# Ledger of designs, part 2: VHH binders against o26223

Target 1, 191 residues: o26223
Amino acid sequence: MKLLWTSQHIKVTVHIDGKVSKMDVLEAIKTRRSIRKYQDREVPEELIDKILDAAMCGPSAVDERPWHFIVVRNREMLEKIPEVHPYGAMVKDAPVAIIVCCDSSLEKIPGFWVQDCSIASQNILLAAHSLGLGAVWTGVYPLEDRVEGIRRLFSIPEHVIPFSVIPLGYPAENPGTRDLFDPDRIHLEKW

## First folded at step 1 (VHH)

Design a18 (framework vhh_7nfr_2)
Fold by ESMFold2-Fast, scan of step 1:
Structure a18 (fold): chain B 191 residues (1-191), chain A 125 residues (1-125)
Amino acid sequence: as target 1 above (191 residues)
Amino acid sequence: QVQLQESGGGLVQPGGSLRLSCAASGFTFSDYYMSWVRQAPGEGREWVSSISSSGSTIYYADSVKGRFTIARDNVKNTLYLLMDSLKSDDTAVYYCARTYSKGWYTKSGLYFDLWGQGTQVTVSS
């Protein structure tokens, strides 16, 4: 993209090149889609680090920040996830997945860890999208069988609760954007 | 007649084993998580283990992990705790508890709405 500005006596033209994201926050929110088909291409560690940094920047109830993350790149482990998560079939085809977990020993107010981990999960999705990746949130908690299956598969301690599994990769599909704005759901001043 | 009744406690030497049972009556046992909670002399309550309604999800306290096994029989409406390699620190009154929560909370957030009378376990030489 081309930017032009003037500082009194000087005109400066700047071409934005390189790896700078051209997507503002509202564009990222409105254009993010669930991506379930991935290119056969490795995701660099540097991008995963940026995504996890963004995940930890979310607000948290009483600043408890109970989230922990498991990064899974091992193909054999990724292929086992669909065996314990029926709607996680796409995970076996992803180059990497992030498992969002709650460490219950960090919980300061009961139940708000669900909101905390939801915020972290959404930040992962938005950050991935802004970096040119695709991702999808696959639900684990509160389904007992999925929680138990993921716990056993990844040797997760009893005080830690697996919340979501988020496969990530370069998109191999381009679903159209959705116009989801519904003014009938907005009430002024009172219900 | 909504009731939980524990049995199987007693005196055992260190390294020994015990099997605790909890008989449930007056409610649909198979609809509830069930838990074991203990209280040692002069101490507060300590959560030991929980099992989901179907038996597929099981949690243990770090202090008992690898030594105790929780199990249930939904046909007989009975909860079990199989205690192996018992230590003097396991000496406590053991309570069977019906879990009110959907299983959202693990160790720190479990809520109990029905308690048994307890069964004494004493581990001593």
Scores: ipSAE 0.000, ipTM 0.082, lowest interface PAE 22.1, mean pLDDT 83

Design a19 (framework vhh_7nfr_2)
Fold by ESMFold2-Fast, scan of step 1:
Structure a19 (fold): chain B 191 residues (1-191), chain A 125 residues (1-125)
Amino acid sequence: as target 1 above (191 residues)
Amino acid sequence: QVQLQESGGGLVQPGGSLRLSCAASGFTFSDYYMSWVRQAPGEGREWVSSISSSGSTIYYADSVKGRFTIARDNVKNTLYLLMDSLKSDDTAVYYCARGHTIFGEVDSPYGMDVWGQGTQVTVSS
């Protein structure tokens, strides 16, 4: 792994120098589970860098790539998230969380940022799983109270919309895999 | 109260070496990434280096790679910056900061939340 930095703005460019996922893509998709219990163990920044690199590789409408990410490790801040997100109780127990945001100034087509940020969120979940971590997507948008709560808590400017909060860590639970294939949802040629 | 205090700055000749220290108090030092940030006269803040809580992961700005070494002592709650082959362009106030950011500006509230008062490094021409 090689990190490149700029002098004017703190940016990281990640080059994976021979590190490859040990998990097949299809296996990763089929075995990923929502993880809500985490070990009391730090997640190395190197793994967060790899996850965020993967998040930014998703397709976006008209290549607008409106996503921004906030990485939260501060315990006091993590403990405040459940106050503004009722179904985010597990976040306070995670060693780190990623907040996926949309910068509306980068939006080229109205409304497609929701799809763009959903894709980025899924890539975070898959990348985390492939690296031996557990994560869970918790929804923020389109619930106005959650959006404004997260905005205020992390000083997010008005033109930026918090989309999801994704806690992650080394898993302290091991749910089994599921077979979710349903042929009744597949229609050939027409409905 | 959480505090960071830098020391070790001074006047040095081009090609010289200098060692900076940062004493941390009021928080569990071993739980945090720590960073060095510098500011030249009339310029914005520039990130220099970061080190993970355990010391196992280290990052450097391209301008200082191969010349500077960041280190930490978790028993003494102290962060270090060893500066070799100093250039006139290294002249700046050097700040110790708690945290690390790989997104946005150096002054972002999402990255570094505690800052020292700074120590002046001047590399004479």
Scores: ipSAE 0.000, ipTM 0.119, lowest interface PAE 17.1, mean pLDDT 82

Design a2 (framework vhh_7nfr_2)
Fold by ESMFold2-Fast, scan of step 1:
Structure a2 (fold): chain B 191 residues (1-191), chain A 126 residues (1-126)
Amino acid sequence: as target 1 above (191 residues)
Amino acid sequence: QVQLQESGGGLVQPGGSLRLSCAASGFTFSSYAMSWVRQAPGEGREWVSSISGSGGSTYYADSVKGRFTIARDNVKNTLYLLMDSLKSDDTAVYYCARGDEYSSGWYEDTYYFDYWGQGTQVTVSS
């Protein structure tokens, strides 16, 4: 492990067996960055299980939880993703990717599945960061050509909508920091 | 008001080198990722390279990897593309574009770039 990305407020120590020792949630949220370069190193199944557990803990409209996940580790399949998703060139270099899907048959309130799957996608990004991994959200929905390309590539049923592709791995880059707090976007009592 | 202005294009022989520049104004340059995108006659836009706001991360299209280098000078508010071993297939109008580092696919997806320069012509011909 070359980079743990730790501070005195955030301690994320990932052992070979995937044990997490300590985490400060606010600092984890503030320090998460999109990571597109990965070490040539496998991600333990235990860490993927923890990430998916976190994804499923997101709030969902009327608790519909319409999300399903495809975990892709097969090198040949990862190499085919850029053919149907041009924005996903980095996926071919990742050791693993998670495809977030919506099962429309589980939808209880029309239209809220987009928010539900966005929440699941963000939880994957944050959980990966908290475990010492890097990840990036590559958009699929609502781009029709990407939706159909991913559907065909992974044999996804017609009633299921691929929403995002999230490659992840041990980081091989540090993009640096950016100050995002803008008090002019905070309104007290009224607009 | 945001402005991006390219320069440095021209006619060059195969195997030659060029340096493109993009002068940025009207925003905090170091807070934004920047990209180079090219368009050959009769073709769509092709993403070439991107650099993060800090300069700590760089990305390249497979077609230019090992031949082109992207760089930035945050003091001068200038983006650069150093082009080496130029090929006839590199002939295109080259645009600089501003990206949001936090947008899905920002570095490669030209659809998400919000400001574009006027372009500078690069012609590789004997």
Scores: ipSAE 0.000, ipTM 0.363, lowest interface PAE 10.7, mean pLDDT 83

Design a20 (framework vhh_7nfr_2)
Fold by ESMFold2-Fast, scan of step 1:
Structure a20 (fold): chain B 191 residues (1-191), chain A 124 residues (1-124)
Amino acid sequence: as target 1 above (191 residues)
Amino acid sequence: QVQLQESGGGLVQPGGSLRLSCAASGFTFSDYYMSWVRQAPGEGREWVSSISSSGSTIYYADSVKGRFTIARDNVKNTLYLLMDSLKSDDTAVYYCAKVEDSYGYLETGPLDYWGQGTQVTVSS
């Protein structure tokens, strides 16, 4: 059973189908890995909705929230992404991809849209991981050829900047957890 | 404890000018971005302007750009909003806000560290 409502800027799902992740936030952050191999399974739209809801909950400079998202499920379009993004070969094998974009007309602080879209991209990766999916951030901005290639491919208006392409699906690989803690990078009270 | 005290509001004719002040205490004022936020009758909160800790970086909402000037005095722990060419649409309660979000910017959510506000009424 699902009851959805919107209050101002929030869309709330009263009843969540399936099991909620048992992963706490710290565990999700520490165990998230880039996933580039996907099962031949469709991702339910309900999971994409949850991921995008999480993406929009990130902090934003002066609350400008410049992000827009394109959800791509069309196989022909997914297969064209590697033609304009050399390191996006895995996208053609994914059941879905999300393109994170900045609407520059919503920008209030020059340049901080990059941090805003980075936060949204990371939240997509973490939300996907928490829901049992795998994803990878493939870079678009600031590489001009990729920005223009993605813009043309998806009919993105001139005032909108494609920032990242994130393919996602059920993982078909299980990379191990990395231990990345480096105390030499922590300085107390001064450099 | 953080305390913000706004003043300088009042009734003014269209085209008039007002100078708002915000006296800050309970925190190191010179370390924080400061913002002005307003709330018109029957409407939600609208961000107006922000100024960096040093005063070197300043941002304005499109609706006030060219008419309002934000300034700060880190010695006196005071934030200012100089409002010129006031319009009826500028009628609102104006709040001084300390920027507390996760990377130093004010979000539309709850504003826990703002003062009592100062009423600005622009009436013909």
Scores: ipSAE 0.000, ipTM 0.183, lowest interface PAE 13.2, mean pLDDT 83

Design a21 (framework vhh_7nfr_2)
Fold by ESMFold2-Fast, scan of step 1:
Structure a21 (fold): chain B 191 residues (1-191), chain A 124 residues (1-124)
Amino acid sequence: as target 1 above (191 residues)
Amino acid sequence: QVQLQESGGGLVQPGGSLRLSCAASGFTFSDYYMSWVRQAPGEGREWVSSISSSGSTIYYADSVKGRFTIARDNVKNTLYLLMDSLKSDDTAVYYCARSQYKYGSGRTYPFDYWGQGTQVTVSS
């Protein structure tokens, strides 16, 4: 008999409707999927607060932390997002969306705010997943028409750049697994 | 073509022990979270335990914690459940199940494949 008897080394503790579930970091990263269908359930404010806390914990170039966030729960406003974002149709069905923005006045190194806001966006997706929610990143920057559409819709000032729109909610779909590991993309010691 | 086949069930006295096995084929076993789920007569399915692809992450239902141990052998493509201190309430058909997500547990994510089940009866 050969058995693998192991214990968890790294865990992420998640509270869902008063219940506790645990997911290790690698499991969270590998099982997170884009979720575009949501249950007709409100997301508690406390979970949004935890997600935004996680978003702000990402590294940023020269610690510039240029991110600002708009939390949208108003159904009328969510329904208008598809009018300015062609691939944002699912946003109207989400109970909430987070718009990740860059305050350009906080930028210390030109162009690195894109990386900073990408990190913040990914942290939102991972944090949502760890809390039992589903989310999807819909791209805004660098598509000028989407940037200006979102800016006008949410009264975003000219020195602030909308980067992504992330609808989230309790998932109503399970898209299944993907085998994404590709050893041909790994080069040892030289190209 | 995914196949899961359980074995090791039977009749046991309260306080006794059983070892269940699940032979897996038709997929890369070492890539998937595997789970045990049970169903007592007239009851719904109850999740029992899950183990990650590498074996590094393990979950147990509170009803079995400290009594059951889940393990896997990735070389033999086999999942195990060692059941100690069995109680009458443990009487059920025990199913081996694969999580739909490669690294997702059945507690968090639904199962996509199930075995035929093996009957465990705990009685005097």
Scores: ipSAE 0.000, ipTM 0.105, lowest interface PAE 18.8, mean pLDDT 84

Design a22 (framework vhh_7nfr_2)
Fold by ESMFold2-Fast, scan of step 1:
Structure a22 (fold): chain B 191 residues (1-191), chain A 124 residues (1-124)
Amino acid sequence: as target 1 above (191 residues)
Amino acid sequence: QVQLQESGGGLVQPGGSLRLSCAASGFTFSDYYMSWVRQAPGEGREWVSSISSSGSTIYYADSVKGRFTIARDNVKNTLYLLMDSLKSDDTAVYYCATEYYDTSGPEFQGFDYWGQGTQVTVSS
C-alpha cells in the first residue's frame, strides 16, 4: 500500500541561546563567500532551526510561500549526492545539507516559485554566515537530470521540485573578501 | 591580484591533439571550481568543461565529450585541458576561468576571473 505525503511535518524544541550575530546586515552580505571545505564538527540542531526560520522570512510572490526543506545529516545519503549532481563533490564532506524544494500545489502565480526558492536559498547562505557557518548553493533546477536524480534519491513526490542543495558546516577555509562594485552597471534616469 | 595565464595553443591538423595549461596565482586555487571556455571568430563564448576544487566532479559540454579531458594539479596551481581528435569546429581562443559565486555551474556561465586566452587553430 502506498501513501503519498506532500508536506513536511516537523515538531521542534524551541531553543533560546541569547547569542546575537556579530556582523550587521551589509557586512554579512559583503563578506559571505561560498564555502566548500568543512570542519569535521556537527552543526547543532538549534542553528539549523534558526537558518530555516530565516529562509522562510523572505518575500514571496503573492505570499504563496511554496518552499519545503529537507535536512540531510545521513552520511550515506550525502555521499550519493555527487552521483546525481556534478558540482556537489563537497557535499559528501559536509556534516549537513539542506535541500530547498517547491511544492507546486502551493503555487499561486505561474513561474514565480523559482524566485521564491532563490530568495530562500540566499537567506540560508546569509543566515549560515551570520552564525559562523559556511555554505554553498549548488544548483539543481532547471537541469532536468539533476531534478530527477535528487527526487529519486530523497523520495521526493512528483509534484515537488528540488531547487537547490546547500551543504553547510563550520568553515575549514577562509577565502578573502572582494569588492565587486561596478559603477558602469548603474544608469541614472535612463539607459 | 588574481592572474590566470593560458598556454599550449597552436596550429594542429584535424585529428591531432593539444594540451592546454593555465597557471593560476593571486588566490587559493585549490578552493575554486575551474573552467575552460572558448570563443570562435565571430561567435559568442561557449563553455567547454569544469572541474571541482578537489577534482572529483567533472562536467563537459556535449560537443567535446569523449574527446577532451579536464584535469588540475592543486600543488602546482595549474589547470589542464587535454584535447584529442581535434576538429576544425574546435578552432577558438581558449580561456581559463574561475567560478566564484553560488551559481557556479558553467550552465550559468558565472565566471569571475578570466585569463588572456590561448589560440587553437585546427586546419586542413
Scores: ipSAE 0.000, ipTM 0.190, lowest interface PAE 11.7, mean pLDDT 82

Design a23 (framework vhh_7nfr_2)
Fold by ESMFold2-Fast, scan of step 1:
Structure a23 (fold): chain B 191 residues (1-191), chain A 126 residues (1-126)
Amino acid sequence: as target 1 above (191 residues)
Amino acid sequence: QVQLQESGGGLVQPGGSLRLSCAASGFTFSDYYMSWVRQAPGEGREWVSSISSSGSTIYYADSVKGRFTIARDNVKNTLYLLMDSLKSDDTAVYYCAKDHSPYTDWSGTYDAFDIWGQGTQVTVSS
């Protein structure tokens, strides 16, 4: 993995000829799908750097920004994730996974780190989609067995809580579009 | 349109066996995790078992581990639950669920099931 600074300043990004995403924010939100099948292709470090930059740009309660990220490319480590995460089977087939963690020593307001790390996780999914990648959020917190399993597997300190595991890669499936708009859930002025 | 049709429930004595089936249509069955969940009267839903799209990865709730076997046939688009050594505590309506994601785009795994089947009643009594 490269520092975000080096990725931003050294890599050349071309926005022409469809080599990077041309979708706007609303389109990205509406068309993002969970992707669990990946091509056998490496994801460039520069794309991971862009995704992590986006992850850290989310709002955070009292600006505590408690998130830390572990980038896993090692095949042996990816293959061990399903042993401690029952629904993480697709992780072993992904070229890379990001583990979103909370450093509790950075927490300023009790409990809001969950929202902070949820925002970071969603930004990873949206950024990946906008860059032509597919990803899926696999839940870790608040399931204690998964939290402890992931902690031990990646040598995560006691004061750090693994929140989610997000495998990502070039998609090998296209689940299509969903129409999820429900006007009955919108109330004007009052409940 | 996505459809799931459960069958195979019934009345069985303690220690008996049943085989549940779920016929799937309207989607590419081989692309999805499939799950069994159950609900006893007056209780919440309890996840029972899940199987990956290829069938290579399987998970069981501790309450059924060693007694139940989940299986799938991707040619027939059918999910199975083979239930051995049934106990009175296994009495419930069993639902076939197409997993959207047990890992969601939100907090995690709790509400991830798309398209609940109509259910099949399993009653374990003397």
Scores: ipSAE 0.000, ipTM 0.150, lowest interface PAE 13.6, mean pLDDT 82

Design a24 (framework vhh_7nfr_2)
Fold by ESMFold2-Fast, scan of step 1:
Structure a24 (fold): chain B 191 residues (1-191), chain A 125 residues (1-125)
Amino acid sequence: as target 1 above (191 residues)
Amino acid sequence: QVQLQESGGGLVQPGGSLRLSCAASGFTFSDYYMSWVRQAPGEGREWVSSISSSGSTIYYADSVKGRFTIARDNVKNTLYLLMDSLKSDDTAVYYCARGSLTQDYGDYEGLFDYWGQGTQVTVSS
């Protein structure tokens, strides 16, 4: 995210351009926050493509890469997500959401698809943050009512499991950063 | 307006039982996870139990597992907590909350968006 002047305005405007972010990996990880308030601005397709490319670059068990993604920009569909996902209220206000899914037919080793889709979801959050966007991971799997609600809403086949719904947009809030390091959770050599 | 109203708290002896109820109104109760959260004197809030919208998925804190049972009645829009084998450490204000600790893998903000006023449970010998 860059702070820019415009010749038609008498104040500084904050814009995200299509250029690759210079945020280093540790900075991105440590400063990423869940963002639930978005500006009324379209997210360019180029940025969504970069985010999804990053999502697919994660490690997966036996390189199975079982993830599929649904990109939702339709306002009527975004407004229906809170009906099947109680904590998805912010999704209706987002310009776009990504639904991370597992195609079980691509699974090579049972059960590891959850880790694979978790990695893809985290990469979406980090990539979005690095590009000046805000996002939040809202849980779908393993909550059976949400899995079936999202499946029906987006006509997802039985062999595909919706894993997470991630709304994205230009941030309209700044919660700051967190200091989460806890040395009591680190054990040397043995428990 | 969303409203959550707890009842059923009181004074009970160790080893006793209580049934808490939470009457919900102002939203489609059957669409939401519901939870019980407690707060002991001088301590922070501790999540106790959650139940999915259909009742098919249930979670318990380790401290209450095997002693407490969460249940819901979607026809009556009521959440329940059946507490058995009560201990002095269970003394707390018990809150009904809309949502669940397990629903968001991000920050804890927004996990519980509505809370009741609480009902006091005192376990004393």
Scores: ipSAE 0.012, ipTM 0.274, lowest interface PAE 8.9, mean pLDDT 84

Design a25 (framework vhh_7nfr_2)
Fold by ESMFold2-Fast, scan of step 1:
Structure a25 (fold): chain B 191 residues (1-191), chain A 125 residues (1-125)
Amino acid sequence: as target 1 above (191 residues)
Amino acid sequence: QVQLQESGGGLVQPGGSLRLSCAASGFTFSDYYMSWVRQAPGEGREWVSSISSSGSTIYYADSVKGRFTIARDNVKNTLYLLMDSLKSDDTAVYYCAKYPSGETLYDSWGSFDYWGQGTQVTVSS
């Protein structure tokens, strides 16, 4: 980063990129935040591979594991996503996005693919966070217009359902953590 | 040792009905989610129906919804599949399957831990 302040003085502020830190599971869960601002910096393919490996390790109803993933790095394609997803404006500014899909031909129990793809999406967010990246889940299913738009844009077959679009990159924002524990939502023995 | 013994299969005409039974022993049947799974000749295994331990939650594959009924008798330790309006595509070996201890529909180790020997259902003229 280089900031020019006045004609008489130039002050250079250098941001040192943080290294990937190891987080325990509870720390990762509690500190993960949706990240919508990304550095202009490429994400190595090896990190995407680690994220996708983690995505496929979630529990799945009747072990159906119906998930498929599209990795999008092409700038022209990323720029078209906001045209079919009104809350996906940040996707065009991300270096990469992952589209989580359900292959309905792999369904063993009807309807549980939604939970399966939700689990895969959350694992992507947690894995990205643990690797020093930021990501956000942008919803596609069950909004028919978004499902149809994403399907058409990425040539997705009729039997495959796009579930979520997750842009990711090195974070250019640092939102604070939240204290969300609410004991009024915990009932002992009975309602 | 866990044992699952299916019965009630056979040859039936298209449009006919059959009732499959699965006698369970060697575990507390009333504590487990139970399923029917079938395998047609030359095909992989296809999940058909599942029923919760109490019988209050039931799921069907779209291919059998409205035609098949899953039921259980926790006093007799028996699982049932009532099959109506049978089609040639229903021809398969039908297996009774038990979920792992503590599991319902989500299984990190695999979908079922025990299977019966199966019962053959053939739908033809």
Scores: ipSAE 0.000, ipTM 0.206, lowest interface PAE 12.6, mean pLDDT 83

Design a26 (framework vhh_7nfr_2)
Fold by ESMFold2-Fast, scan of step 1:
Structure a26 (fold): chain B 191 residues (1-191), chain A 125 residues (1-125)
Amino acid sequence: as target 1 above (191 residues)
Amino acid sequence: QVQLQESGGGLVQPGGSLRLSCAASGFTFSDYYMSWVRQAPGEGREWVSSISSSGSTIYYADSVKGRFTIARDNVKNTLYLLMDSLKSDDTAVYYCARNPKTYYGSGKYNLFDSWGQGTQVTVSS
């Protein structure tokens, strides 16, 4: 591996064996944007299955993998989410949403489930983007009113914690890409 | 500038009682959930108890439920922890912590944005 960086970007050269994917992983990471406007078009079940498979492939502390997912397609249920999540207004217009949950009974090391569910949520966003869909992470945990609101709305047991609500669909907006690289945040060998 | 200052720690015999206080300044105390968190030697932080801004909603860790009482005085900007039936396992540094204004829940699910310096509680015969 060889690393070079300039004032604007980092170039990474990785010598790996294998085939080049259509959307490079780095391109997918750099071009993913939060999408809040969706086409009136159903998302096939096969694509949801691929997204959930990707969600479960993330690293997990002590391999606890505490993730559970609720797939919501019912229009009446999607329309109720903004009632318990003020910044979830776009969910009512999405064809589907995924609720990422932690089953605390599967937790092997206290507190790391937040990192585990964050990893699963990001994998959902990246997988959706790679499949031509748009999505946005709307925060639930650690906001107690949202956690309890979502729990009651979807009959989630007390030992399960709703972490995020991710509406997704075919995008009806195309926000430009962002240049977020900041070399001032990189320190060599020490702070 | 947010400041939290604990007092009331010390050495106590098993079965004894202590009252911890936390003096808060630099913010509107009555707007925030407040919590107690402890750390035993060589161990991570353990959430103990939380109290809502009004005092109406209270949470306890299972390890202290029935033995500890959290209380607040919004006129004096002071948080309290009344500890009864103390056990050797309660030996720890006890920290006063402020819950983030964007979260109104029990301490077990909160990220705290401000901490006191801590007060040592030692339960030993």
Scores: ipSAE 0.000, ipTM 0.108, lowest interface PAE 18.7, mean pLDDT 83

